VH-VL binders against p39960r1967to2165. Designs and how they scored, part 7

Target 1, 199 residues: p39960r1967to2165
Amino acid sequence: VPLEDVCERENTLIPTIVVKLLEEIELRGLDEVGLYRIPGSIGSINALKNAFDEEGATDNSFTLEDDRWFEVNAIAGCFKMYLRELPDSLFSHAMVNDFTDLAIKYKAHAMVNEEYKRMMNELLQKLPTCYYQTLKRIVFHLNKVHQHVVNNKMDASNLAIVFSMSFINQEDLANSMGSRLGAVQTILQDFIKNPNDYF

## First folded at step 20 (VH-VL)

Design CC3
Fold by ESMFold2, look of step 22:
Structure CC3 (fold): chain C 199 residues (1-199), chain A 121 residues (1-121), chain B 105 residues (1-105)
Amino acid sequence: as target 1 above (199 residues)
Amino acid sequence: EVQLVQSGAEVKKPGATVKISCKVSGYSFTSYWIHWVQQAPGKGLEWMGWIDPSDSYTNYNQKFKDKATITADKSTDTAYMELSSLRSEDTAVYFCARLPYSDYWHEFDYWGQGTLVTVSS
Amino acid sequence: DIQMTQSPSSVSASVGDRVTITCRASQDIRNYLAWYQQKPGKAPKLLIYDASNLQSGVPSRFSGSGSGTDFTLTISSLQPEDFATYYCQQYDSYTFGGGTKVEIK
């Protein structure tokens, strides 16, 4: 289901599943070694995803405090599975080249940091509201994960790597001759380290 | 062009150590995990583990945890797998392989040519 | 561990034949499954990813289907270069099926 359709269906700015999963990870998962790099069991992830599809969509009292959801990496895996199953990436197909072209120029020293941040902010403001709000929620979440790197071993660079698929799909990557993956990682690393510069 | 080029065949005695190299080109070494796969003679494929070259974080198949050590040198864009305390059962072709994204739930889109390690009595 | 049961272990077939190979996972792996072709003395070659997506450069006579636990690779009209061993692989924890050797009849 498209992200905008989910937000319209739920009458929310951010999909409920995203908010609940991220809140639970922030509550009890920030110190998990290899968070977002080591998956939980796929059986637990499937069960959690199904529970959201059936219970969470119709019962706002649904919580993850249940003993069924003890495994932090299953909660993290469910979040990444949700992102993987979206029909479009978080930069959107329409805008992904605009984002990555900007980062490529910056990496090639073709613009100074202040100009890069200004233009990146302009691009972010062009995203549909639910894309922007969901991206903002994710970036601030990943900043919290980054802050716990001493325990979880997941700094901004590691997180940028393991979330790359959520921001550029394989079709757009193939059309770019493969050069855009590093650009996505540069953008994400900067967002995660400096979220207040962008959101 | 994406390429993974492995070191040449090795013949070793039992108890020795071997270190196989996998040099990558055509992409950013630190942006992609490298996996290792064993294929014993006349047998199928068995996953051994992976490394994230950006910080050298590793994950191993339990079967190989005491046998294999996976490392990376980002100054030379080369991953390594060291096999210790070699036995005849370690005779196999060893492959390095890449994923299209450095994340879980992905296939191996590029493979090295393989390195035959023969452990002879 | 997720076990992958691949069937048949071998197939004797002629050029032009339709060949079907199956894999069954011990638990629901959604579409997290790849198919590889391996010729003697060579590295495996990716054919299909995410159960049904044809890898770039792979002939359209190869197709994949299935989701959950049951998966199928089909070669619609076998060609001389298709005599090889085929492997499925689940990529939640990276286990391979036992392989299917497709041989000339």
Scores: ipSAE 0.662, ipTM 0.858, lowest interface PAE 1.7, mean pLDDT 89
Fold by ESMFold2 at other seeds, look of step 20:
Structure CC3 (fold): chain C 199 residues (1-199), chain A 121 residues (1-121), chain B 105 residues (1-105)
Amino acid sequence: as target 1 above (199 residues)
Amino acid sequence: EVQLVQSGAEVKKPGATVKISCKVSGYSFTSYWIHWVQQAPGKGLEWMGWIDPSDSYTNYNQKFKDKATITADKSTDTAYMELSSLRSEDTAVYFCARLPYSDYWHEFDYWGQGTLVTVSS
Amino acid sequence: DIQMTQSPSSVSASVGDRVTITCRASQDIRNYLAWYQQKPGKAPKLLIYDASNLQSGVPSRFSGSGSGTDFTLTISSLQPEDFATYYCQQYDSYTFGGGTKVEIK
């Protein structure tokens, strides 16, 4: 289901499943070694994803306070599986080249940092509201994960690498000379380190 | 063009150590994890582990955790796998491979040519 | 770990035949499954990823189907260059199937 359709159906700015999963990770998962880099068991991830799909994202009685959801890496894996299964990337198919072209130009030293940040903010403001708000929620979450790097071993660079799939799909990646993955990672690392510069 | 070029074949005695190299080109070394795969003679494929070259974080198949040591050198864009305390059952072709995304749940889109390690008394 | 059961172990077929290879996973792996072709003395080559997506540069006679636990690789019209061993692989923990050797004639 498209992100916009979920937010419209729920009358929310951010999908309920995203909020519930990120809140639980923030509550008890920020110190997990290798968070988002080491998967939980796929059986537990499948069960949790199916429970969200079967109970519905808007069911107020659904809770992660259940012995089935003990494994922090399964909660994290469910979140990444949710993002993987979205029909469009978080930069959207329409805008992903605009984001990555800007970062490629910056990496080539053809743009100063102040201009890069200004133009990146302009691009972010063009995103549909639910994309922007969901991205904002994710970036601040990943900043919290980054702040726990002493225990979890996941700094902003590591997180940018393991979340890059959520921002560019394989079709868009294949339509370039292979430079766009590194561009996505550069964007995400900067967002995660400096979220207040963008959001 | 993306390439993974491995070091040449090795013949070793039992108890020795071997270090296999995997030099990459045509892409940013630190943006992609490198995996290692064993293929014993006439047998199928078995995953050994991976390294994130950006910070040298590694993850191993439990079977190989005491046999293999995976490292990376960012200055030469080269990953390495060292096999210690070699035994005859370690005789195999060893491949390096990469993912299209550096994350779990992905396929190997590019492979090295393989390195034959023969352990014989 | 997730066991992958691949069948048949080998198949003999003529040029032009439709060839079907099956993999079964010991638990639900969604579409997290790849197919590889390996010719003697060579590295594996990716054919199909995410169960059904054809890799760039792979001939369209190759197709993949299935999700969950049961997966199929199909070669719609076997060509002489398709003589090889084919492997499925689940990528939750990177377990490979045992392989299927496709022999021409």
Scores: ipSAE 0.644, ipTM 0.853, lowest interface PAE 1.8, mean pLDDT 89

Design CC4
Fold by ESMFold2, fold request of step 25:
Structure CC4 (fold): chain C 199 residues (1-199), chain A 121 residues (1-121), chain B 105 residues (1-105)
Amino acid sequence: as target 1 above (199 residues)
Amino acid sequence: EVQLVQSGAEVKKPGATVKISCKVSGYSFTSYWIHWVQQAPGKGLEWMGWIDPSDSYTYYNQKFKDKATITADKSTDTAYMELSSLRSEDTAVYFCARLPYSDFWNYFDYWGQGTLVTVSS
Amino acid sequence: DIQMTQSPSSVSASVGDRVTITCRASQDIRNYLAWYQQKPGKAPKLLIYDASNLQSGVPSRFSGSGSGTDFTLTISSLQPEDFATYYCQQYDSYTFGGGTKVEIK
């Protein structure tokens, strides 16, 4: 299901599944070694996703405070599975070249940092509201993960690597021969380190 | 042009150590994880572990944790796998392989040519 | 660990034959499965990813199907260059099937 359709159906700016999964990780998972880099079991992740589809859709009191969901990496995996199964990436097919072209110019020293930030903010404002708000929620979450790097071993650059495919799909990546992957990683690393500059 | 080029075949005695190299070209070395896969005679393919070259973080199949050491050298765009205390059962072809992107739940789009390690007394 | 059961272990076939190879996972792995072709002395070559998506440059006579626990690779009309060993691979822990050797009859 498209992100906009979920937010419209729920009357929310951010999908409920995203909010609940990220809140639980922020509550008890920020110190997990290799968070987002080490997988949870697919069986546990399938069970959690099924519970959201069945219980979370019909029960506002649904929580992850349950011994069925003890495994932090299953919660993190469920979140990444949700993003992987969205029909479009978070920069969208329509805008991914605009985002990555800007970062490529900045990396080539064709643009000063203040101009880069201004133009990046302009691009962010062109995203549909639910894309922008979901992206903002994710970036602030990943900033929190980054702040716990002493324990979890996941700094901004590590997180940028493992979340890159949430922002550029395989079609757009293949057409660039991988050159746009580095651009996405540069954008994400800066967002994660400096979220207040963009959001 | 993405290429993974491995070091040549090695013949070793039991108890020795071998270090296999995997030099990459045609892409950014630090943007992609490198995996290692063993193919023993008659046993098929078995995943050994991976390294994130950006920070040298490694993740091992528990079966190989005491046998293999995976490293990366960013200055030469080369990953390495060292096998220690070699025994005859370690005789195999060893492949390095790349993912299409660095994340779990993945498959291997580029492979090295393989390195045969033969352990014989 | 997720076990992958691949069958048959070998197939004897002629050029033009339709060949099917199956993999069964010990638990639901969604569509997180790839198929590879390997010729003697060479590295595996990716054929199919995400159970059914044909890799660029792979001939259309190759197709993949299945989801959950049961997966099939099909070669609709076997060609001389298709005599090789085929492997499935699940994404969660990178377990490969035991392989299927396709031999000339």
Scores: ipSAE 0.641, ipTM 0.847, lowest interface PAE 1.9, mean pLDDT 89
Fold by ESMFold2 at other seeds, fold request of step 25:
Structure CC4 (fold): chain C 199 residues (1-199), chain A 121 residues (1-121), chain B 105 residues (1-105)
Amino acid sequence: as target 1 above (199 residues)
Amino acid sequence: EVQLVQSGAEVKKPGATVKISCKVSGYSFTSYWIHWVQQAPGKGLEWMGWIDPSDSYTYYNQKFKDKATITADKSTDTAYMELSSLRSEDTAVYFCARLPYSDFWNYFDYWGQGTLVTVSS
Amino acid sequence: DIQMTQSPSSVSASVGDRVTITCRASQDIRNYLAWYQQKPGKAPKLLIYDASNLQSGVPSRFSGSGSGTDFTLTISSLQPEDFATYYCQQYDSYTFGGGTKVEIK
């Protein structure tokens, strides 16, 4: 289901599943070693995702503070599976080249930092509201994960690497031959380290 | 232009150690995990583990945890796998491989040419 | 861990034949499966990713289908260069199927 359709159907700015998964990780998962880098079991992840699709649709009091969902890495995995299975990536197909071209130019030293931040903020302003708000929620979440690096071993660079495919779809990734992936990683690392510069 | 170039074939005696190299080019070494895969003679492929070269974080198949040590050297864009206490059943071709992006739930889009390690008396 | 059962173990076929290879996972792996071709003395070569997506540069006679637990690789018209062993691989723990050797007669 497209991100816009979920937000419209729920009358929300951020999908409820995203908010609930991230809140639970922030509550009890920030110190998990290898968070977002070590997989949970796919069986547990499938079960959790199915529970959201079935129980969450009929019971707004549905909670992740349930003995069925004790495994932090299954909750983290469910979040990443949700992002992976979105029809469009978080930079959107329409704008992903604009974001990545800007970062490629900056990495090549063809642009000073002040201009880069200004143009990046202009691009963010053009995103549909639900994309912008979901991205903002994710970036501030990953900043919190980054702040716990002493315990979880996941700094902004590690997080940028493991989340980069959520921002560029697999078709565009296959055609980029790696240059756009590195650009996404540069963007995400900066967002995670300096979220207030952008959001 | 993505390339993974492995060190050459090795012949070792039982009890010895071997260190296989995998030098990468054509992409940013620290942006992609490197995996290792074993193929014993006449057998299929078996995943051994991976390393994140950015911080040297490793994750192993439990079967190989006490046999293999995976490392990375950012200064030379090279990953290594060391096999210790070699036995005849360690005779195999060993491949390094790259993911299309560094995350779990993945497949291998680029492979090294393989390194044959032969352990014989 | 996820078990992968690949069949058949070998196929003897003629040029132009349709060849079908199957993999079955012990639990639901969605579409998280890839297919590889490996020729003797060579590294595996990616053919299909995400169960059905053809890798760039791979001939269109190769196709993949399936989701959940049952997956199929099809070669619609076997060519002489398709002599090889074929492997499936599930993404969660990187378990490979046992392989299918395709012999051309």
Scores: ipSAE 0.652, ipTM 0.851, lowest interface PAE 1.8, mean pLDDT 89
Fold by ESMFold2 at other seeds, fold request of step 25:
Structure CC4 (fold): chain C 199 residues (1-199), chain A 121 residues (1-121), chain B 105 residues (1-105)
Amino acid sequence: as target 1 above (199 residues)
Amino acid sequence: EVQLVQSGAEVKKPGATVKISCKVSGYSFTSYWIHWVQQAPGKGLEWMGWIDPSDSYTYYNQKFKDKATITADKSTDTAYMELSSLRSEDTAVYFCARLPYSDFWNYFDYWGQGTLVTVSS
Amino acid sequence: DIQMTQSPSSVSASVGDRVTITCRASQDIRNYLAWYQQKPGKAPKLLIYDASNLQSGVPSRFSGSGSGTDFTLTISSLQPEDFATYYCQQYDSYTFGGGTKVEIK
């Protein structure tokens, strides 16, 4: 399901499943070693996703607080599965080249940091509202994960690597010379370390 | 062009150690995880583990955690796998492989040519 | 770990034949499955990813189908270069099927 369709159907700015999964990870998962890099089992993740799709659709009070049922890596895995199965990436197919071209130019020292941040902010303002708000929620979440690096071993660069495919789809990646994946990682690392510069 | 080039075949005695190299080129070494896969003679493929070269974080198949040690050297863009206390059952071709992107739930789009390790009395 | 049951273990076929290979996962793996071709002395070669997507440069006579627990690789018209061993691989714990050796009759 497209992100905009979910937000319209729910009358929200961020998909409810994203908010609930990230809140639970922030509540009890930020110190998990290898968070977002070590998977939960796909069976556990399927069970959680099915619970959202079936029980969450019929009960607005659905919660994830039952720790006998769900482990942190299953919750994290469910979030990444949700992002993986979106029909479009978070930079969108329409804008991913605009984002990555800026980062490539910046990495080549063809623009200064102040100019890069200004132009990146201009691109962010062009995203549809639900993309922008969902991206913002994710970036501040990953900043919190980064702040717990002493315990979880996941700094901004590690997180940028494992989340890069949420921002560039497989078709654009397959036709890239590899420079666009590295560009996405550069953008994400900067967002995660310095979220207030962009959001 | 993405390439994974492995070190040559090895013949070892039981109890010895071997270290296989996997030198990469054509992409940013630290942006992609490197996996290792065993194929015993006449057998199928068995996943052994991976390394994130950016911080040397490793993750092992439980079966191989006491047999294999996976490392990476950023200065030479080379991953290594060391096999210790070799037994005849460790005789196999060992492959390094790369994902299309570094994350779990994935498949292998580039492979090294394989390194035959023979353990004989 | 998720068990992958691949069948048949071998197939004897002629050039032009349709060949069908199946994999069954011990639990629902969505479409998180790839197919590989391996010739003797060579590394595996990716054919299909995400159950049904043809890898760039792979001939269109190869196709993949299925989701959940049951998956199929089909070679619509077998060519001489297609005799090899074929493996499925599930993405969660990287378990491979046992392989299917396709031999020329």
Scores: ipSAE 0.661, ipTM 0.856, lowest interface PAE 1.7, mean pLDDT 89
Fold by ESMFold2, look of step 22:
Structure CC4 (fold): chain C 199 residues (1-199), chain A 121 residues (1-121), chain B 105 residues (1-105)
Amino acid sequence: as target 1 above (199 residues)
Amino acid sequence: EVQLVQSGAEVKKPGATVKISCKVSGYSFTSYWIHWVQQAPGKGLEWMGWIDPSDSYTYYNQKFKDKATITADKSTDTAYMELSSLRSEDTAVYFCARLPYSDFWNYFDYWGQGTLVTVSS
Amino acid sequence: DIQMTQSPSSVSASVGDRVTITCRASQDIRNYLAWYQQKPGKAPKLLIYDASNLQSGVPSRFSGSGSGTDFTLTISSLQPEDFATYYCQQYDSYTFGGGTKVEIK
């Protein structure tokens, strides 16, 4: 299901499943060693995702305060699975080249930092509202994960690496000589370290 | 062109150690995890573990945790796997392999050519 | 870990035949499955990823289908270069199927 359709159906700016999963990780998972890099059990992840689809759709009191959802890496895995199964990546297919071309120029030292940030902010303003607000929520979440690096061992670089797939689709990755993957990682690392410069 | 080039075949006696190299080219070494896969005669393919070259974080198949040590050298764009206390059962071809992007739930889009390790007296 | 049961272990076929290979996972792995081709003395080669997506440069006679626990690789018209061993692989814990050797009849 497209992200916009979920936000419209729920009358929200961010999908409810994203908010609930990120809140739980922020409550009890920020110090998990290898968060987002170590896999959770796919059986637990499937069960959680099915519970959201079935119980969350018919019961507004649905909560993650259940012994079934003890495993933090299953909650983190469910979030990454949700992003992986979206029909469009978070930069959108329409705009991913605009984002990555900008970062490629910056990495090649063809652009100063102030100009890069200004142009990046212009691109962010062009995203549909649901994409922008969901991206903002994720970036501030990953900033919190980064702030806990002493305990969780996941700094902004590590997080940029393991989340890059959420921002570039398989077709664009297959057509790239690796430059667009590196560009996504540069963008994400900067967002995670400096979220207030962009959001 | 993406390439993973492994060191050559080795013949070792039981109890010895071997260190296999996997030199990469054509992409940014620190942006991709490197996995290792064993192919023993009669057993098929078996996953051994991976390394994130950016910080040398490793994750092992429990079966190989006390047998294999995976390392990376960012200055030479080379991953290594050391096998210790070799036994005849360790005779196999060992492959390094790359993911299309660094995350779990992934497949191997490029493979090294394989390194045959033969353990015999 | 998740067990992968691959069938058949071997198949004898002629050029032009349709060949079907199956893998069954011991639990629901969604579409997190790849298919590889391996010829003697060579590394495995990726054919299909995410159960049904054809890797770049792989002939369209190869196709994959399935989700959850049951997966199929199909070669619609077998060619001489397709005689090889085929493996499925699940990505949660990287378990491979036992392999299927496709031989000339």
Scores: ipSAE 0.678, ipTM 0.855, lowest interface PAE 1.7, mean pLDDT 89

